# VH-VL binders against o27280, part 286

Target 1, 266 residues: o27280
Amino acid sequence: MDSMNVPEVLEIKRIVEESESVKTFIFSWDFRREVRPGQFVMVWDFRDEKPMSVSLIDPVRSEIGISIRRVGEFTDRVHGLSEGDLLGIRGPYGRGFELMGRDILLVGGGIGMAPLAALADEATARGMRVDALVAARTADELLFLDRLEAAGVNISTCTDDGSCGFKGFAHERLLTLEENHDMAAVCGPEPMMFQVMRILDERDVPAQLSLERYMKCAVGICGQCCLDDTGFRVCAEGPVFWSQELSRVREFGRYRRDPAGRRVPW
Short names: E, the ipSAE of ESMFold2; O, the ipSAE of OpenDDE; V2, 0.75 times the mean of E and O plus 0.25 times the DockQ between their complexes.

## First folded at step 12 (VH-VL)

Design Yc22 (framework fv_marstacimab; at its last fold request DockQ between E and O 0.75; V2 from the best seeds 0.00; counts 0 for: pae E 2.2 > 2)
Fold by OpenDDE, fold request of step 13:
Structure Yc22 (fold): chain C 266 residues (1-266), chain A 118 residues (1-118), chain B 112 residues (1-112)
Amino acid sequence: as target 1 above (266 residues)
Amino acid sequence: EVQLLESGGGLVQPGGSLRLSCAASGFTFRDYAMSWVRQAPGKGLEWVSAISGRGGSTYYADSVKGRFTISRDNSKNTLYLQMNSLRAEDTAVYYCARRSNYGSFDYWGQGTMVTVSS
Amino acid sequence: QSVLTQPPSVSGAPGQRVTISCTGSSSNIGEGYDVHWYQQLPGTAPKLLIYGNTNRPSGVPDRFSGSKSGTSASLAITGLQAEDEADYYCQSYDWSLSGSKVFGGGTKLTVL
């Protein structure tokens, strides 16, 4: 294994409770190793390894944050960890978001807000106007609202059950918001992203979307995260893609491949 | 009330250039993508070009790529179409149209006629 | 020739129901992009008639309706009136044409 790809064992500096199911784990980071919003790291708990988006990039404090949603055995173990415990981190990997123009729209769903929160910080630091549409099933699943607000982000919320903000899905709320952005960044459930992308395409708003796929090597070798028809590797050519790229990906918004390589519908 | 008013049309020889303008009023101009749509005499509608609300992104039909340039001045609430290397097939009424949140064109100007002829 | 295919003409008597089809492909209507419809009266600029497949702008009578299924869309006009005589265009988005907005070839509606 290449030394550059060997996980660095890092101590969890602190843990932020984002929601009942989401925690942000903060690590010291040597920023000689560049990291960009939209990139991911491989998190190793010494038993298994999973890709996770970077949700916090703080060069001042020399810290990064990784937000993890409790969804299975691996994440259950990680959520059981405490400050001071150790995790293996390798990366960052993948293509991150690019910032363009002066005004940016962020559309995020659930844990998809993780990389977008990091992007929001960068954008606001650059003096950009940032609007964020934050979506979740319920109010208690809305992530990073206080953080975004503190950063000066203009927030709009929507929830499936109407418990907070607009009642409905992100793409429905988006239709009620006027178009005034130079670009958009989207991350969340793929069906959401699929719908949002179409609206943005129709509005002539360039959009970048972050995909999630089963990932093994993270370095473009194993092919587990390859997208059908195009051969795009989510870990190498992505996970951030332009809408024009995803338009050519037939599986986008339609299905994904499981660890066994089988097609699984969304 | 939303109003779009095109100007700049006229007669031009093949290979010539023309610049169209569209003056917008009655809405926050910068918040809307704008498009040019043309209609040749007796023919259907053809999308020509689009520009995002902030002007950061431009799009062109293949038929005009490399020859036409769309731009906007949000401080003047004006949309432009610079047409170079004009061809006879570019002869048409050119409409400026506002793109709605749904991607439709919800408001149209009355159009300006461009005639390319020897 | 047009990316979206419409019948060149349709006709109906006053009070009748007429339907105008708009046939696309997997890269536009079939991809899930919305279909919009425009009415163009003789000598005038187009007017938005239906947006987002089924929605009517203010001022558009409810006798106009839009639908979409698969790779096709349809405009239905019930209670046909003389003033409905016009050209009708469908419009959508096509990702395969470098993000082009695409129109149908137009349909001339004649009220008999």
Scores: ipSAE 0.840, ipTM 0.913, lowest interface PAE 0.7, mean pLDDT 95
Fold by ESMFold2, look of step 12:
Structure Yc22 (fold): chain C 266 residues (1-266), chain A 118 residues (1-118), chain B 112 residues (1-112)
Amino acid sequence: as target 1 above (266 residues)
Amino acid sequence: EVQLLESGGGLVQPGGSLRLSCAASGFTFRDYAMSWVRQAPGKGLEWVSAISGRGGSTYYADSVKGRFTISRDNSKNTLYLQMNSLRAEDTAVYYCARRSNYGSFDYWGQGTMVTVSS
Amino acid sequence: QSVLTQPPSVSGAPGQRVTISCTGSSSNIGEGYDVHWYQQLPGTAPKLLIYGNTNRPSGVPDRFSGSKSGTSASLAITGLQAEDEADYYCQSYDWSLSGSKVFGGGTKLTVL
């Protein structure tokens, strides 16, 4: 199989416009390199390299899809590409989601729905009941709704501005959902994930959370695994963590660090 | 009206086994996590075990892991606790309790007494 | 002793105000987990009194109130009545105990 250290240059086979700010780039993929929901790849545009979540895993067509939100220079350049253009792909990396039980709750914020969409496909293929709470700032930014509906996922939505579904934050919507699930999978902005994690803990719902900042640490790209010496080693085990693993990480959901290592609120 | 009714308590020797049941009514049973909570005579409350609404996840206090098994039958609206290798310190009233959206125990049965004595 | 610490007893005269404390740690109340309160009358099962730190279920009089700050929570009872004589328990979640539900040791309230 290919070296984890060497990107493979791949042609963009198809581009799906998921929203104004999010595109899914589809590539042919040799599934001798197995890919699991929750794992990520490094996308190289021949200038810079960034971790991106896999949102589509299709071994039958030998395709993967990588969903990318336009948010800065790298993603602006990638969004300017066309079908037939080239990108470098390394991976996959990291620990993916584990499925258990007969039903699962997905809680996704914004682009965080990308790895959860891949997980939803696997869960429904296994015959699990899948509920999804899909959150965004506005209705225009709710991702993968048609895909999830077609897969038989039961969808609840929330938007910060109330333009679609519940007006408010994902954790507030979650408190209005009565069903208790066998497990949950959560991905989105870290403050949202912290609030959701506490509710799921209190409901006795084992939760797995995918952390974007620890994606870089999982492969050593950032070089900044500066957590307390008394804590367990979080950076080596992600990006998907069980809630009990994250409870031992004091900065999760509480603060981030600036380049000088100082605590900065979210 | 939410109602929880425990049964199956009694006197048992150390090392013995006992199975508790809790009949639930007045709510959609499969939507709620359920717990067993016990109270030794003259003592406080101790959480024992929990099970998810569809039964795919179970949890146990350290004091009972490997000896007790929680289960549920959603077609019969019934929660169970299989207790094996019973010890004197397991002597208690065992309550069946429902978990709310906020994680509280919002409804309780009247309890069933388990006495482990030689 | 208990993961959540409560005074073993408290007393007050009818009509007075009493407060019952519940002190936890950074792995439970201090992590931000909610605190719930239960009333247990003699010879009966516990009954939910306060949930989510401050909320009262239907039928619970507004003279019962809850609060939470830092690693501690408090139950206040105003207009104390003879029927309030009971044991009171706080309850929360502790991530360090394999995701365990934890109760305070209980407080016996005596109405003088």
Scores: ipSAE 0.626, ipTM 0.843, lowest interface PAE 1.9, mean pLDDT 88
ESMFold2 (binder alone), look of step 12: mean pLDDT 92; pTM 0.945
OpenDDE, look of step 12: ipSAE 0.783; ipTM 0.891
ESMFold2, fold request of step 13: ipSAE 0.537, 0.566, 0.561; ipTM 0.796, 0.810, 0.813
ESMFold2 (binder alone), fold request of step 13: mean pLDDT 92, 93, 92; pTM 0.943, 0.945, 0.943
OpenDDE, fold request of step 13: ipSAE 0.827, 0.802; ipTM 0.908, 0.900

Design Yc23 (framework fv_marstacimab; at its last fold request DockQ between E and O 0.77; V2 from the best seeds 0.77)
Fold by ESMFold2, look of step 12:
Structure Yc23 (fold): chain C 266 residues (1-266), chain A 118 residues (1-118), chain B 112 residues (1-112)
Amino acid sequence: as target 1 above (266 residues)
Amino acid sequence: EVQLLESGGGLVQPGGSLRLSCAASGFTFRDYAMSWVRQAPGKGLEWVSAISGRGGSTYYADSVKGRFTISRDNSKNTLYLQMNSLRAEDTAVYYCARKSHYGSFDYWGQGTMVTVSS
Amino acid sequence: QSVLTQPPSVSGAPGQRVTISCTGSSSNIGWGYDVHWYQQLPGTAPKLLIYYNTNRPSGVPDRFSGSKSGTSASLAITGLQAEDEADYYCQSYDSSLSGSKVFGGGTKLTVL
């Protein structure tokens, strides 16, 4: 418990090239520190520290995987690392997904499929039926398709450019899906999640959505991850929220805050 | 042809119970969420309850929570509403309605009348 | 009472255009939830008329149209006909009423 608040320096055991822009970094992990799908860790490269979702939870092999999209200076530096190099990891933090019922719909956009891939493994291990709607801008950016197929997940794809599956956005593809599920789990760009949440609420499908916000402490004391109106801290009360919790959040789907606290549209 | 046929309505005293049924045909029943919607005589529509296509999730209006139980039997293509502790204000025509993937109620049954009076 | 507010009645002569309003709040239409419309002829079950704000099901004439703006929605009927005499209900989702589907109070359309 005490070690969860101080970064543990871990050796990168294996690197998986998920796409041109996404790598999964795999570490040995002592599962006395329990990890749940939807929780995140703070990754420290000895210069900066960023929250990253856990994408692989494998107690049998004593491994976790952290999937990282290259989007800026921090992630560029991390993508330049090799097996055997060191990263600091603290956590896990936050509230993970809760499974219910006999079937689940996963809706993932881009890197948002990372925590959903971990959830898919748990759901299939429980004997649930799992459908996944996997979205990206292009076919080359669709993540975890082989892993999901191997787990027995029924996959629908969509791409903005139509290079694989449905041409269009995830919520547009969702409107064409005929089946109704006991629950859904959603993670991806917040504008996508807003549209998907609206549809799922109206379909009577209880949904959990994983939010991203700027974080410093990750333990709920600095207030940097707070959501307007409710005071929810994404690092403590989230990152996974039920749709009913998010329905009262003014900023959801409308804007975010940068490191200086300024409103930035999505 | 999509068909929804309600049954089980009738006259009951306050505090009594009824079980409504809705027989569905003409579509893959288990793929659709279902709802009960009621309409008191001379009044508007009021949503009562909903259930997911596979039956794992249920929703209730505040006015009926703890008294009504929605269920479905997908092997018989039948939706149910168990109504307990009935009150005079539960008097209404009860409609069985199918939830479309756009969130609308795209098909409705003919309704069954429930009258609660002493 | 109704979470969505509709006028209790509206009337028009054959061939005219009428509009039925549906006024909501920030927790329903204003949050971004969709609006659907139903027609109920006397003594019959409701029938879907407009879904997803503007879409018409097959068999609904294009003289029926829907729109949504801000916290409100409207149903427009052009070329009014005697058969249009009915009750009309709007319907949406309200986030402040846990899982609740909400209807307007209904509007009785009278064709003069």
Scores: ipSAE 0.662, ipTM 0.861, lowest interface PAE 1.7, mean pLDDT 89
Fold by OpenDDE, fold request of step 13:
Structure Yc23 (fold): chain C 266 residues (1-266), chain A 118 residues (1-118), chain B 112 residues (1-112)
Amino acid sequence: as target 1 above (266 residues)
Amino acid sequence: EVQLLESGGGLVQPGGSLRLSCAASGFTFRDYAMSWVRQAPGKGLEWVSAISGRGGSTYYADSVKGRFTISRDNSKNTLYLQMNSLRAEDTAVYYCARKSHYGSFDYWGQGTMVTVSS
Amino acid sequence: QSVLTQPPSVSGAPGQRVTISCTGSSSNIGWGYDVHWYQQLPGTAPKLLIYYNTNRPSGVPDRFSGSKSGTSASLAITGLQAEDEADYYCQSYDSSLSGSKVFGGGTKLTVL
């Protein structure tokens, strides 16, 4: 376990440009270290370290992919890297998604589709029917559509501006879908996830949701990612939670803690 | 047209068992979660149990946990409620209801009366 | 007793406006879960009256309207008619009761 916590310096094998703001960095991976969709790794650029979801799990090629959205200083640096450059990767950490039943609905928003794309691959490999509701602000921000389609995923899109698919938010599109599934997996902006969870709960559809919080240790020690009242640690008990767990989390969909520990609204 | 038809109600002694059925038609049964809701004579509505569309998840009110079992056969478009260890307070009209996409119960059966009495 | 609290009874004259309140808590309505309303005529099964807080199913007159705010919801009936005499129930979802669907205690509406 200690060895797992030491970043392994890995070479970027390939970089896939998913969108203007999202790149997938592909690394060789020793699959003796199991990794599951929904788990995250800590990415270290030798200056800072950030948690990132695994978006690609390819045991055949012995590769993993990490999709990173350009949103700040750290990600700016990472996006400036090229194939052959080095990053430190430690993990994987956290609880990943569980698959159950015959069919699954994926509801993703923006970069939230990253872990869901990996889940889609696993689900389809298991012979499950996978439907995906892919949401974004605009058409050009929709992620992994070709990849999902190639995997046999039935895709429904929605965009805030209506530039692709349903015009509106994910939960609004969800309300228009008649079919229920054995389970749902949700990842995206927390306000989106909150609404989607609400609907799924009311539909009696079991749902798992992946949360994002500020993380430091990733091993459940520092407490920076603790959720109020419950004491859930996103890095340890999560980042994937069942809806029933999140329903007990006061802050879910309402606020988060910033790096200073202050409550900030979404 | 959506139709729900309950059956299996009747008189049973305390501690007895009864199995209710709800035959559904007019819609894709497996796509909808189903619930049982009961109403004691002269009383309000009480949710009893729910089951997901595919049947993988079940939910129960605390008042019936451990005694009632909800199930469904999607090949037969039928919802079931196995009621064991029945009590006098279980006396009620039992409705099967379809859970809409909005989480409401948009269709109800006419109900079947269950009477638990010595 | 009921998780959602309704007045036991309300009354109004034909043509009047009546309101039925449904008071919940932070674990149901206040959590953000939707409220639905049902009408039950004497000797009949409940009928969906309002869904998703404010929406009317087809066939429900626009005299019926729903609203939700904070931990409470409300059903308003304008232009009260004799045929509106019935029991009305609000319904929501409660996260603290193992995902239970919860009903109000019901309100008997009498048209005077």
Scores: ipSAE 0.907, ipTM 0.949, lowest interface PAE 0.5, mean pLDDT 95
ESMFold2 (binder alone), look of step 12: mean pLDDT 92; pTM 0.938
OpenDDE, look of step 12: ipSAE 0.819; ipTM 0.907
ESMFold2, fold request of step 13: ipSAE 0.617, 0.591, 0.627; ipTM 0.837, 0.825, 0.842
ESMFold2 (binder alone), fold request of step 13: mean pLDDT 92, 92, 92; pTM 0.934, 0.938, 0.939
OpenDDE, fold request of step 13: ipSAE 0.901, 0.899; ipTM 0.947, 0.946

Design Yc24 (framework fv_marstacimab; at its last look DockQ between E and O 0.85; V2 from the best seeds 0.00; counts 0 for: pae E 3.0 > 2)
Fold by OpenDDE, look of step 12:
Structure Yc24 (fold): chain C 266 residues (1-266), chain A 118 residues (1-118), chain B 112 residues (1-112)
Amino acid sequence: as target 1 above (266 residues)
Amino acid sequence: EVQLLESGGGLVQPGGSLRLSCAASGFTFRDYAMSWVRQAPGKGLEWVSAISGRGGSTYYADSVKGRFTISRDNSKNTLYLQMNSLRAEDTAVYYCARRSHYGSFDYWGQGTMVTVSS
Amino acid sequence: QSVLTQPPSVSGAPGQRVTISCTGSSSNIGWGYDVHWYQQLPGTAPKLLIYYNTNRPSGVPDRFSGSKSGTSASLAITGLQAEDEADYYCQSYDSSLSGSKVFGGGTKLTVL
């Protein structure tokens, strides 16, 4: 087994509270190990292991950030940690985003903004124009707004309850935007991504979408993250997919597999 | 007022080439994807090609792929269709159409006739 | 041959209601892509009649309505008038044809 598949025990350097339910954990990182926006790492708290997207890539400070939403027992434990505490990190894994063109549209929902925030940093560093549609259920769940603004990203917000920005869903807000982009990157709830992809396809905008699925091995062996019909493994062929690839995935936006392998509707 | 005006149509022999133009006015041209749609005499509509607002993405129907090239000059508010290796089945009225942000074609030109015949 | 199937012709008397069907598949309408409708009067270019399944552009009378369900869409015309005599086309997006925009075969509407 490649030494890269063994978790490296790292000290939490800093913790950023992004929202009530989301924290970013920052670690020192050796950038001889390349990491790309859209890739994920396996986080090990010495009891359980979960895949998490990289939300910060800072070669200047030699740091990476992992944003984690509090949603269950594992994340509850992690959220209870403090600066100086230890976590196991292995990776990165998966296919990250590709950048092309001069203008990029980011569409993110909730914690889905995590990988997109990292992508925004890279895109802006390359001199690209970055527009971001940031969606959440409520205003207090909108993520990375200050960070994105500081990077020069043009932000449009959308909330289900209208507490900030456009009242409605991301795809509805997208329909009101009058500018075309060379490409789009999308990450969030799969029903959101489904609708956004549809619109982008119809607008002739190439799109990449990052999927979330139950993962165990992260190396394409166990098959737990396989997508129906195609055989795509989210951990190996993804988690970032082109819209043309996802158009072949019957389950996309419709259902997923739970840890027991049963179909669960979104 | 949005206006689209096609030009460049005419009679050409099989294997020949022709370049169509579409002059656009009345809107911010770069903000809209454009398409070519053709209609053979007495037949239905067929999508031919599309290009994104800034020209970074192009798409073609299988029937014209490798033979036709769509392009645009946003400084001139003009859409182009370079047609090479023309065939008899390419005979049609060619429309330029603006793609709305809903994916529909919300404005159409009056079309230009292309006839491929020996 | 058309990816979207329409009846070749429909007819109705003035004042009547007519419906034009547009039948697709799991790779276009059934996948979730939107349906648009166009009206083409004799000797003229097509014009947008219905966009995004159910919406009317400015200037289109409310006699025209669109609907979508499953793998099919439908255009309904109420209070049929003589000027409604035209060809009608549905249009959508198909993911199986390299991202092609696809039209129905067209329906000729005759007002009796």
Scores: ipSAE 0.782, ipTM 0.893, lowest interface PAE 0.8, mean pLDDT 95
Fold by ESMFold2, look of step 12:
Structure Yc24 (fold): chain C 266 residues (1-266), chain A 118 residues (1-118), chain B 112 residues (1-112)
Amino acid sequence: as target 1 above (266 residues)
Amino acid sequence: EVQLLESGGGLVQPGGSLRLSCAASGFTFRDYAMSWVRQAPGKGLEWVSAISGRGGSTYYADSVKGRFTISRDNSKNTLYLQMNSLRAEDTAVYYCARRSHYGSFDYWGQGTMVTVSS
Amino acid sequence: QSVLTQPPSVSGAPGQRVTISCTGSSSNIGWGYDVHWYQQLPGTAPKLLIYYNTNRPSGVPDRFSGSKSGTSASLAITGLQAEDEADYYCQSYDSSLSGSKVFGGGTKLTVL
């Protein structure tokens, strides 16, 4: 117990319903504890604790937002909360995105758009031109479109079923996009990220990709978030990696690990 | 039609400098990453340098890092290669090549010859 | 340093099938990076022949085909013709190299 951080208990200030399955929970935050796009927090509901990406970073209002997709028992309980209810938050943790150049491409799949929405706000505030490829299985799972449009982001959409925008996978749409950017930021299902990374590498676009792995400590001491062949820990050396760092990782895009650490297919 | 026309090659002594240009036409230049690829006489192809379509990212082969600088002027549709501290092993035909959206070099110029000898 | 290995030469009679191999490693083709092929006629610049492993640009006849498996790729030419006599290069991306873009050593195709 003496090796663990204790979450700070914070009141839910606002809840934004992003889709039928995704809510953003907004908390007051003291920005002497700096938060950067791509970092994550551990969210504790007094029974269990899970890593969640920061999707809103607002120093002016002294707020952060954490977007959570309802997928299981923990997230069901959190989605049942109301404004004024309490959650434990520890962090932020991990390495965030690094911006470069004047033009950035964001490629996000599903909830992976959450950290990219925060990055889009920072990029536009720096005067960068931002293009976003927003992907999901269906139209109703496309996230943050109104927010991105209001920020002046140029949006392309992609759905597996063709219900909105390009029908097909994000990497297939990427092959048809004409512009070549100074950098890219990618977050979503790992098979999508593998394909997108390959294309971006071959286009001479430096890319940063945000990974998910099983986490317990979030500070790099327990080893549960390690990647094969490199010893990289997603919670400490990531979750954001440059494509050249990931190119040394045999497991990336080919298999995943269950909570017990066993290899399973994607 | 897509055209790439290299110029600026010639004979130079070791340690000298030379600036190559590649005039591009027939496509939206700023939408494509560009590369220089060289071929020594009687030898195979060697990638030298690349630049992103908007010019914000550059890449170099180890053999030329610190000596060569790639740049582009999108208002003039022109790619450049500034070559400094030239060595005999830099002797080659230098091709301007467009990086396709599929990752290939889909269009090539006819090349410009650089000869480094004393 | 990773390189793509091609046979230095291959030959075939008109009408025959020839195959040119391109053998890479886990840091290039084996990682999952794509393979592209170029034809270089004597005294000319290279020309794209196959891209993204299997695709043909407009004007390339379907008797040229590409494939990729494991750490290797192949270019097949069926119905061999005299004008196919050229040097052929494969090209990929190598994640272990500074600079990252790699060509094979080239294969001279002779039509007998």
Scores: ipSAE 0.492, ipTM 0.786, lowest interface PAE 3.0, mean pLDDT 88
ESMFold2 (binder alone), look of step 12: mean pLDDT 91; pTM 0.938

